# VH-VL binders against Interferon-induced very large GTPase 1 (GVINP1): the designs that were tried, part 22

Target 1, 242 residues: Interferon-induced very large GTPase 1 (GVINP1), of Homo sapiens (Human) (q7z2y8r1479to1720)
Amino acid sequence: DKRLFVLSILGLQSSGKSTVLNALFGLQFTVSAGKCTQGAYMQLLKVEETFTEELGFDFVLAVDTEGLRAPEHSNKSKDRDNELVTFVIGLANLTLINIFGENPSEMQDILQIVVQAFLRMKQVKIFPSCLFVHQNVGEATATDQTMDGRRRLEQKLDEMAAIAAEQEQCLDVTCFSDVIRFDVNTHVYYFAHLWDGNPPMAPPNPRYSHNVQQLKSRILMTATQESRGNIMKISDVKSRVQ
Below, E stands for the ipSAE of ESMFold2; O stands for the ipSAE of OpenDDE; V2 stands for 0.75 times the mean of E and O plus 0.25 times the DockQ between their complexes.

## First folded at step 8 (VH-VL; framework fv_telazorlimab)

Design c1 (from u10 with light chain L95W; at its last look DockQ between E and O 0.01; V2 from the best seeds 0.00; counts 0 for: pae E 15.6 > 2, placed apart)
Fold by OpenDDE, look of step 8:
Structure c1 (fold): chain C 242 residues (1-242), chain A 121 residues (1-121), chain B 106 residues (1-106)
Amino acid sequence: as target 1 above (242 residues)
Amino acid sequence: QVTLKESGPALVKPTQTLTLTCSFSGFSLSTSGVGVGWIRQPPGKALEWIAHIYWDDDKYYNTALKTRLTISKDTSKNQVVLTMTNMDPVDTATYYCARDEYWGSYAFDIWGQGTLVTVSS
Amino acid sequence: EIVLTQSPATLSLSPGERATLSCRASQSVSYLAWYQQKPGQAPRPWIYDASKRATGIPARFSGSGSGTDYTLTISSLEPEDFAVYYCQQYSSYPWTFGQGTKVEIK
């Protein structure tokens, strides 16, 4: 079996998930306005032979998912979201949690589902990694906003962890870092706007490109670290998908 | 059902260029993880890997033959084309194309029947 | 390139006997396949990833090995098993085949 590093991305509907994946790896996931990904889409990326030894894997499986809390999905949407999130997190070595904007209510719902999923994985001795990507961060107060944003996010995650712990009767979990290895200072990436100005006439924002490169570097580092342990095989992925 | 079929000239003169086409059905070379390779076998001899092309147009060649080889794909036609320049009688062989699917065996899981190419004056 | 050496060149056995085929690599390989080929036919996938049987391959066939040494074993030869078997590495380019082992009837 070839060695596989699985990267997945989760986020709300129209939060720019596919755009991030495309930017990271030159992929062609659907990014058109008004279009939403249905289910999970996977693309297999072959690692060049010159890098396979260094990286410790042969392929990257990029998993794009439909947006969570899509309005199109009525009362059944929550269950579906839970299933999807659990599946995607369970499948991946690393999951990108994409957050767009600062709507607290929407964010809370997503974080709750995500934290619950990670807790379930822990219970079955699956230890994936995660990175948060917070998009649409303004430049003006980037440092202060970032620090405040990080604190807020950490607090919210801890709250969700506590709730999840109660639900799952996990007495040893008191914060998010008890659920998964997490440092708000190193596991959260803030992205500038993709465009410098108002589309469609706005040029690409160079800061966005820089942010993508930073995230990419972190992903590769994480992948390399993961490969030193139990690397997933293609057959394993197939079994998990079925 | 997945099938591959090799087509091209049965006879090539020395120094001429061989062009072989692999036509396949039952799968697409636009599918992630799919590749098509060429393998040849001289009469009574062992198999030799020649070239490989993947869905993302990544190409690999036999090192000894690299300067003579070009592999390309037409996804819309479900075809892979191999060209080999400066043919020599030593290149006489049955040429096979075969599928490589990562989600399956990650080896050549389906083969064409092969086409015999004779290089002779 | 990685050279695969198969041994023996020819294995003469009777039906019901155990066959052991060896494939040695000049360098360590992680991915090895075996193919069966009968006269006038294209090779058929037999074993992949060293030890996994291809679809439809009988249980009497088994593959094992790691690093530089790999083995294909037929626990009890059937008449239809007499053929040439090739090993192939696909760990690194260029991909290479062994010279083959002919399993023939004694």
Scores: ipSAE 0.000, ipTM 0.519, lowest interface PAE 13.1, mean pLDDT 87
Fold by ESMFold2, look of step 8:
Structure c1 (fold): chain C 242 residues (1-242), chain A 121 residues (1-121), chain B 106 residues (1-106)
Amino acid sequence: as target 1 above (242 residues)
Amino acid sequence: QVTLKESGPALVKPTQTLTLTCSFSGFSLSTSGVGVGWIRQPPGKALEWIAHIYWDDDKYYNTALKTRLTISKDTSKNQVVLTMTNMDPVDTATYYCARDEYWGSYAFDIWGQGTLVTVSS
Amino acid sequence: EIVLTQSPATLSLSPGERATLSCRASQSVSYLAWYQQKPGQAPRPWIYDASKRATGIPARFSGSGSGTDYTLTISSLEPEDFAVYYCQQYSSYPWTFGQGTKVEIK
């Protein structure tokens, strides 16, 4: 009977998942020891009972690809990396894609793999949600959320979607919005600080709380919508992991 | 300028162990993403990838040859060493070492000139 | 293990003609390269990532394809283009090469 919301976090470094979730949701979680299978770290977080009625789920499964994205721990097989990312995205109700810095070209290899994974999900009619999070950006970018950064990301994603569509022979895909439901204005977030480790005791600028609340609201909205039709039972997730 | 060159015996008797050294300059195996692979080509035949070693000491071997292969590196000397045991006349080939940059887009971007190893009595 | 099958084995053409070389994989791959090799020489990187020319490679060479089917095209053969061309997948270990296509003077 227990219901599970699966949140995947893709990036170069583990974000201290319980700390991030506490900062985003304002909840305290009971954290289990993480488990690693096929190069993904998985950690089960129990939602406090007072919130389970409103949210529609009892647990959050945080999935992290730390073994994939760390240079000193990376898998040297390009196809294995693609398979892991496809698995993680296919498992998740929502995927957060962490971009280090302001320029998405600095993480182009990761973005290319992610775009191909979403295209593969589309081919099997699985439509996961995603959000893009830029971390460790300049204070001006984090505060103002300028359209230049959003336009650069959108252009890069469109370019990668076109390349992936050619590679996968998908004639009806010409831009990233053809691959998944995506709006660069509501699905892209910017933060001046890294999420790794403890959050700041006080926000470093007035826009930090605003950006956090926007991201939190979007995650909860996605979780509420998924609980109406796509939240899995814990036993179902175990079979998909194996 | 990046260069690699292979060295080792030109003639090996059956059942003996072959040791090949790849000496390189212009790059370091301490650099993240850098690797060196070994490829062989029997006379008149196709290329065959045989082994790989990366900066973090991850190693990969051709499945058919794995029990006979050992690859190692000496980062301070800019060398990679390949050892193949129990040589047979079918192992007669030109052996190449080549650079791989995992973060780059190429498979092998720079190749050595190759060294012919003949296995016969 | 991913098997790459190149066709034709030999392509006999004259300078100025178009050459089309095929490489088919036994299962889908994401990364494919082409090499040129002349007698007595090491292979030379030619095309990487299926369609991108290596440094110094003339525009008459183009690569295309995805998944299991890849093509190398030479729009107008020059005398220096007669060689053996190998495809290689570098998506997963073991990395594998095709058996080669020899482009020779008719």
Scores: ipSAE 0.000, ipTM 0.426, lowest interface PAE 15.6, mean pLDDT 74
ESMFold2 (binder alone), look of step 8: mean pLDDT 93; pTM 0.941

Design c2 (from u10 with light chain L95Y; at its last look DockQ between E and O 0.02; V2 from the best seeds 0.00; counts 0 for: pae E 16.2 > 2, placed apart)
Fold by ESMFold2, look of step 8:
Structure c2 (fold): chain C 242 residues (1-242), chain A 121 residues (1-121), chain B 106 residues (1-106)
Amino acid sequence: as target 1 above (242 residues)
Amino acid sequence: QVTLKESGPALVKPTQTLTLTCSFSGFSLSTSGVGVGWIRQPPGKALEWIAHIYWDDDKYYNTALKTRLTISKDTSKNQVVLTMTNMDPVDTATYYCARDEYWGSYAFDIWGQGTLVTVSS
Amino acid sequence: EIVLTQSPATLSLSPGERATLSCRASQSVSYLAWYQQKPGQAPRPWIYDASKRATGIPARFSGSGSGTDYTLTISSLEPEDFAVYYCQQYSSYPYTFGQGTKVEIK
């Protein structure tokens, strides 16, 4: 059997996820038909033969979820979203959390669910990794805004981790880095607008390709580390998702 | 085989700027995931990481030294250059460059032999 | 910034004895390495990813630990093992080293 790296993509806005996913995997993988299962879209990507030995895996399973806040946004949907996120994180070797723009109320909801899910994984000794992708961040003063964005996200994650730790009575958890392996300087990626100026005449954002290459590189590095640990066979993943 | 070698002045006066060059062979900074870092060691003391540059020009600096440091690369010459301003006698150390392979599991897998830089009044 | 504290500062032992070196981080880390250094030489990669031996490192060396507490164990000291050992975290920038543990002959 071939070895499989499971990559999950979560977020509140699907258009940004699709753009990053297409740019990230189009040139390096052979893509099979996707499937939708229990609100998750799954797509198997084959690693090109020239990269298989270096990477230590043969396939990537990309798991993309529908928008977590369904149009009706009832209290039932929030409970369902929490269970779906927990399932998807429990399946994945690496989870990308996609954040679009500066919508703080929706950002708060997804961060709370994600932090709780990772804390639950810690309780059962499952240690997946995460990366954050923050799209449509303005760059009038890119360096200054990037530092502000990293500080705000890290503070929010630490706040959510402290709240979750109190709820679960986990005395050894005081910040998000205590929940999972995380460094705000290497695990958070910021992307400018997909276009400069007003559509439809605006050209593609020239910085987008560079940031995607950095993200791809980080994902592959994480996958290499995971493949030297507990990467699973394709048959194991199929049984878990059925 | 893979090798790195540090070069630069052995003696620097206080307040002057130090420029060190890491010349390497057997690998390229055009290769995805490859980086070069600088580490220093004062005589008889512990190692201190100071700066790092990757193939994609991403750069990292020791927080305490950041305002005095600049790192750059010349991929065509297989070189990385470190500049440190306003040198002080406490900066006297052996300076090493070392390879980082981002896709691998090591932090630094190959080190240069080091070059001693003395800062004297 | 993550501070690594190594203990003991010096470990005086005879060949054949077991050596245990500790490295404690000020906050949790996921990636930790150990280096060996002898006088006049550059550091040499020894243990990576907390517990994996670098290429060519003898089986008498083992690394263990997670979170904030890590150890390097030498099951039976050989004459060539007397050196200074440094731990290093590479979970977050800035990368940091411990201050070293000198293993010396009694």
Scores: ipSAE 0.000, ipTM 0.423, lowest interface PAE 16.2, mean pLDDT 73
Fold by OpenDDE, look of step 8:
Formats: C-alpha cells, sequence, structure tokens
Structure c2 (fold): chain C 242 residues (1-242), chain A 121 residues (1-121), chain B 106 residues (1-106)
C-alpha cells in the first residue's frame, strides 16, 4: 500500500491551470486555448526511490480539473462547479487555486465557490491545504502593488467567508483564516506572464519559470510536512472516491 | 560563501574553439531555481549576455551567437562549461560567469572575477 | 531583442551633487537591474526589479521606472560612487544590457 500525496488545481475556464501543472511536473495535460478540460483528469507521478524517505510519500497524484464557470454550461454550471470543487478539494491534500487576471467579477465567482467548499470540508473535519496562484498580474515591479494585491485578495476572501458562514450557519467563522489555515503573505503566489509579448512570436518570460520553481518548492515543502501526520494511502483514495 | 571562478585559455587563435569552465562553490545547480549565466565584456566596451543554464538543464543563448555556443553543466563537479566555436578577434573580451539570485530576483547576484580571452593569430 | 539605451554616456559631477541616470528600453520590460562596475573589477549588482537595492547598497541610491523608462538616482554623490553603471533587462531572452553610463568626477 503506497503513500500518496494528492495535488489538485482549480480555476476558471482558460485560466492556465493545465499550463501550471505541466510546468510544475512536466505533465502532459491539454493546454489548448478554447478547449476545456471536462471533469477531472488525474496523473500519477512516481517519486524517485532516493526521495521517498525524505518526502514521506511514494507517489504524487496530480489532478487537473475542468474550468469553472464555463459558458457552455451556463444554467447548470453552478451546481456542477460546486460539486466538482467540493470533490477536488476533498480529494486533495493541497489544492492550487488559480486566478487569472484582475477581473473582479471572475475572481469573486471562483472565490465564493472555493471558500464554500473549504467551509464544507471543515464541517466534516477535512483540513486540506491551499495555495493561490495569481497569474497575469501586471508588472510586479512594485512591491507595493503586490502588497495591495494581497490585501485585496485577503479582503475578498474574508467577505466570501462571511457569506459562506451565513449560508452554512457557521457562527464561529468570520474570516477566511477561520475556514482554513491561510496567510496571504505565504499562501499566494503571483505569476508573471508566460510570454513577454503576444504569442506566438513572443519569447518566453524567464520570470514565469522562476515563479513555477518557487511554487514547486512550496508544494514539496507542504507535502513533506503533511506526510508526517496525514499521509494518504492509495487504498484510502479509492475508498474516498467511492 | 558563494564563489564563482572562470577558467580557460587566455589566448585562442582565430577559427579555434574556446572552452571556458565556471567552477562554483556555496551553491548547487541541483537546487531548483538556480541558474548560471555567461557574460562577456570587450575591453572598454559594454557587457553582453552570452548564455544561461538552469538546474533543470534549460538553456538559453544569445541570438547572434547561438550557432556558435554550447552551454552545459556538471552538477556533481559544480561546473558549467561554455564552448564557443569559430573564434574571431572581435570575440576578445573578459568572460564572466554569474549566478542568478535564488529567491526572487533574476538579476545576477554573484559574479566571478572574469577571465580575459584574447583572440589573436 | 530588447535594446536598452542609457543616457547620458558620461556624467561629470562633483561629490555631493545629484546624479540621474536614464535607461530606456525599445520595448516594455517588467524586470530591470542596475550594476556598478569599477575599473578592473567585475560588475556588482546594485538595483534589481527596478527599485530594490541589493544587499549593502546605500540609501542614497534609488531606482525607479516602469515600462520603457527607468532611472537610477544618486541623491548625493560620494567619492566611491564614481563608476560605470549598466542597466539590464531580464524580462525576456535574450538578456540585454545598456551601453553604460560613466559617472566621473568633474
Amino acid sequence: as target 1 above (242 residues)
Amino acid sequence: QVTLKESGPALVKPTQTLTLTCSFSGFSLSTSGVGVGWIRQPPGKALEWIAHIYWDDDKYYNTALKTRLTISKDTSKNQVVLTMTNMDPVDTATYYCARDEYWGSYAFDIWGQGTLVTVSS
Amino acid sequence: EIVLTQSPATLSLSPGERATLSCRASQSVSYLAWYQQKPGQAPRPWIYDASKRATGIPARFSGSGSGTDYTLTISSLEPEDFAVYYCQQYSSYPYTFGQGTKVEIK
């Protein structure tokens, strides 16, 4: 019975989720613009034998998901999205929440669904971890802009937490950190543009690669920490899915 | 302490191949996010980026020099090697290797002292 | 490639004076660094990410700018500040440097 670390990613349609996963682990999820991943796709990654003892697990299960709020599913999309998000968050040790751009409306939609899902997990005593990946952020040249971005995100998450708490009748929840362990300074990663300019002629942005590596390091650190107390077995995953 | 040191021939004949080695200590190219780049500077002239290699063996080259360049790493020896073919007197320069800053900046944070390479018949 | 143009080529000033160095990019860049180089020495990182001082860099140095226009400012020149300053973009490959600005004593 092998040990498994489950990593999942959530985000809106065409937000670059698969691209991030591919970059992190050299995976081959479909990244085609306009083609939406349907459902959830899983890839099992074997950890090298030399690292299994240090990491505390034998495999990484990477879970790519359908983009949320897909236009094609407008009327039934909300319920489906909620189910998918709940499933994915419940399955994973760590969930990447992928945010693309600065559209407040889009951001609100995904955050509301995600926060509600985390609250539901808390209610059933499931305590997953999460990291936010904010892509396509403007020229991160100013430390101030990033700080403002973080503040805004935190505020929005707190708002969503309050709303979710009311809906779920959770009186002890007032902010997002009450729902899940979260620090806006350490749990949010800002990604540069993948390309410097307009594809296909634009050169790759080296900053993107750097951002990916930073995120990867954080993921592995988190995985190692979790493996010491809450390592999932393959058999457990099977039971959880059923 | 992080250090880099360039080594190679001080004199190269025209059309010959230059091989430079960057030996470093205090860090490893097995570490995620780490990169090493080569930069050259002709006497009295500006800096020119030549090539870059990362921990994952991803490589980047100066566009104008690309056909002449090969960069490789030996992680076990803490070395990066640069080869440049068909050397010309115009390639006379001090060649530097430098490390990318590990945690957040792509700026070259540590440099070798450089090695002067003269191309002459 | 992105071309960086520095101005002026030479800046002659006296100690205590304010120095303003310009770096202009042919295209918008997101990441820009400045290096100081003295004769016979390797370049040293000075400013990174447009406005962040490298470790040990005095407060009299400041970097600013965005897009295509960047500036390195020395509020009051000290004798040790006379050197050549290079800007570099690392937003995209190939990495490119400016031609340098020489800050010399008047």
Scores: ipSAE 0.007, ipTM 0.549, lowest interface PAE 9.6, mean pLDDT 87
ESMFold2 (binder alone), look of step 8: mean pLDDT 93; pTM 0.941

Design c3 (from u10 with heavy chain D100E, light chain L95F; at its last look DockQ between E and O 0.01; V2 from the best seeds 0.00; counts 0 for: pae E 16.5 > 2, placed apart)
Fold by ESMFold2, look of step 8:
Structure c3 (fold): chain C 242 residues (1-242), chain A 121 residues (1-121), chain B 106 residues (1-106)
Amino acid sequence: as target 1 above (242 residues)
Amino acid sequence: QVTLKESGPALVKPTQTLTLTCSFSGFSLSTSGVGVGWIRQPPGKALEWIAHIYWDDDKYYNTALKTRLTISKDTSKNQVVLTMTNMDPVDTATYYCAREEYWGSYAFDIWGQGTLVTVSS
Amino acid sequence: EIVLTQSPATLSLSPGERATLSCRASQSVSYLAWYQQKPGQAPRPWIYDASKRATGIPARFSGSGSGTDYTLTISSLEPEDFAVYYCQQYSSYPFTFGQGTKVEIK
């Protein structure tokens, strides 16, 4: 039976997902038409046979949530967003959390939902991996703030973890590292510009291409390590989605 | 705090079976992503990876050696056991066990002190 | 199986000099580590993910490279740096090591 690596992408609108996937994997994959299931858009990517033995899987299931970004001034849909994010994270081997720009309120809203989802996965002893991706930050700001930004992100994640732990009544969780294994220096990526679903108008700057390759390398490393015991077969994914 | 220690015979005759035990403390093989590998080093020569076992009982072997190797674990005892059949003088080496921490990205972050196994009559 | 070839086999230098060690892979790899080993000791993790220093490793050590060509650089050798250095790929099984580069005092 063929093996499937499930990659979730949160925080981008669906049209941007195909551009990101093409940038990351376009030469190695045949992309199929996507389907919407349970409020999530799913797209199957076939790994070209020349790469399957090195990667340890035959297909990638890309899962995203259209319009997941919570409105800045509304929390009324929080329960539905929590259910969808929990489903998407619970399905995935690796989740990319995509944050647009440097807006602190967008970061807080998305982070709270994501941290709650990971805490729920921990409670059922499921340990999916995650990476954080910031796009459309200023190139000078992204370079200068890599250390300061990483420290501030880690502090914010710790605050959100403490809040989620109180809500979920988890006495053994006081910081984000208690929720999932996380290294702010290796699990956070910054891009000056990543396509947001609009047609390309200008070529990316040179640092953009390098950062895309770094992200691709981390994703493939995670997938290779997961393929040794945590990659589901296609039959198992079909059962889990039901 | 985290330690691994190899144990087994220092001398083995040709054609005999070698059994090595890696006893460890400070971590558990029940933890997702954790593995223990075996690496050997003949005197004065380079390192050679030979076998690996993960928390979910997935196992990997060096291609040239795989027909002679069996690796297993006892999670309750914090032990990993390596068995190598049909020993030959060329297998004389120091044998190390080492931890891989999948999410830590080090490949092998903690090593045992090693045990020298000599294969001779 | 991915073969790693290190060069030079021996690098004879004095303290304060710059050392450059090469590791070439027979196929492209994404995950490469470096280890330091002294006589009678187990190898110690030194560089991981091609370019990241393990905890406590001095800043004079830097790793670089991608694909098939990787380099370990010691910007100014100190007496404690004279040892054998091994590269290792952990991109695919079987994991493989280079044959080592001995950095020795001139």
Scores: ipSAE 0.000, ipTM 0.409, lowest interface PAE 16.5, mean pLDDT 73
Fold by OpenDDE, look of step 8:
Structure c3 (fold): chain C 242 residues (1-242), chain A 121 residues (1-121), chain B 106 residues (1-106)
Amino acid sequence: as target 1 above (242 residues)
Amino acid sequence: QVTLKESGPALVKPTQTLTLTCSFSGFSLSTSGVGVGWIRQPPGKALEWIAHIYWDDDKYYNTALKTRLTISKDTSKNQVVLTMTNMDPVDTATYYCAREEYWGSYAFDIWGQGTLVTVSS
Amino acid sequence: EIVLTQSPATLSLSPGERATLSCRASQSVSYLAWYQQKPGQAPRPWIYDASKRATGIPARFSGSGSGTDYTLTISSLEPEDFAVYYCQQYSSYPFTFGQGTKVEIK
């Protein structure tokens, strides 16, 4: 069995999930605005032999997922989303939670599902990691917005954790950091706009590239750390998927 | 059903270039985790790995033969092509192509029947 | 490259006997496979990841080992088991095969 590091991404529909994955690893997930990912798509990335020893794994399995809260599935969307999120989080060593925009209501829904899933994983002694990616952050107030954004996010996550704890009768959970290892200062990445201006004539934003590199470095660091413990094998992943 | 079949000349003259084609069905080399390798076996001798190509066009070669080898794929045709330059009688062997699938055994799980290539003047 | 040395070169046994085949690597390997080959046929996958039987392989076959030492064991030889067995490492490039062990009928 080859060693796998599984990276997944979750987020609302049309939040730019596939774009982030593509940018990170040069993948070919569908990124068109008109097309939504259905279900979960997986791509296997081979690690060069020169790095396998250092990294501690042989492959990266990148998992792109259907956007959450898709209007097309309004009646069954919640259950489906719950299943998908639970599956993806359970499968992954590291899950990227992609947030686009600042709509509090939409964010709350996804965060609730995500936190619930993490809590369930904890209960079954699965301890995945997560990173938040907040996209489309404006440049002008980036610092203040980032700080305020972090506080808001942390507060919201804690609220969701409390709710989840109550639902699952977990009295020992009072905040999100009780559910998973999390630091709002180090586990949240803010991304600039992909484009410098208005598409289709706008050039790529160099800041976006920089943000991608930072995130990539963090992902690899996390992967290396996790590989020192219990690294998943291909057979394990296959079993989980089936 | 997954199948691979080797095709090419049965006879090659010394110093000439051998071109072998592996045609396969039942799987795609566009699928993540799929690779195709070439292995040869001189008559009465052991197996020798020659070259390997993956779905992402990553290529690996036998170190001793590297300067003589080129492997390529045509995903649309479900073909992998191996070229070996400057053939010598010592290169006489049955040449096999085989599939490697990471989600399976991560070894050569399906083999072609092989094609005998004789290098002779 | 990683050199795989198989021993013995030839193993002469009778049906019903236990066969033990060895594959030693010049350096530690993490992934090892075994193939069975009969005359005039292509090799067939037999064991992968040191100890996992390929599809359809009888339970009398078992693979074991780690690091530099690997073993293929046939608990009780059947007539159809007489063949050449090759070990292969796929831990690092270049992939390499052992020289093979011929299991023949005594």
Scores: ipSAE 0.000, ipTM 0.518, lowest interface PAE 12.9, mean pLDDT 87
ESMFold2 (binder alone), look of step 8: mean pLDDT 93; pTM 0.943

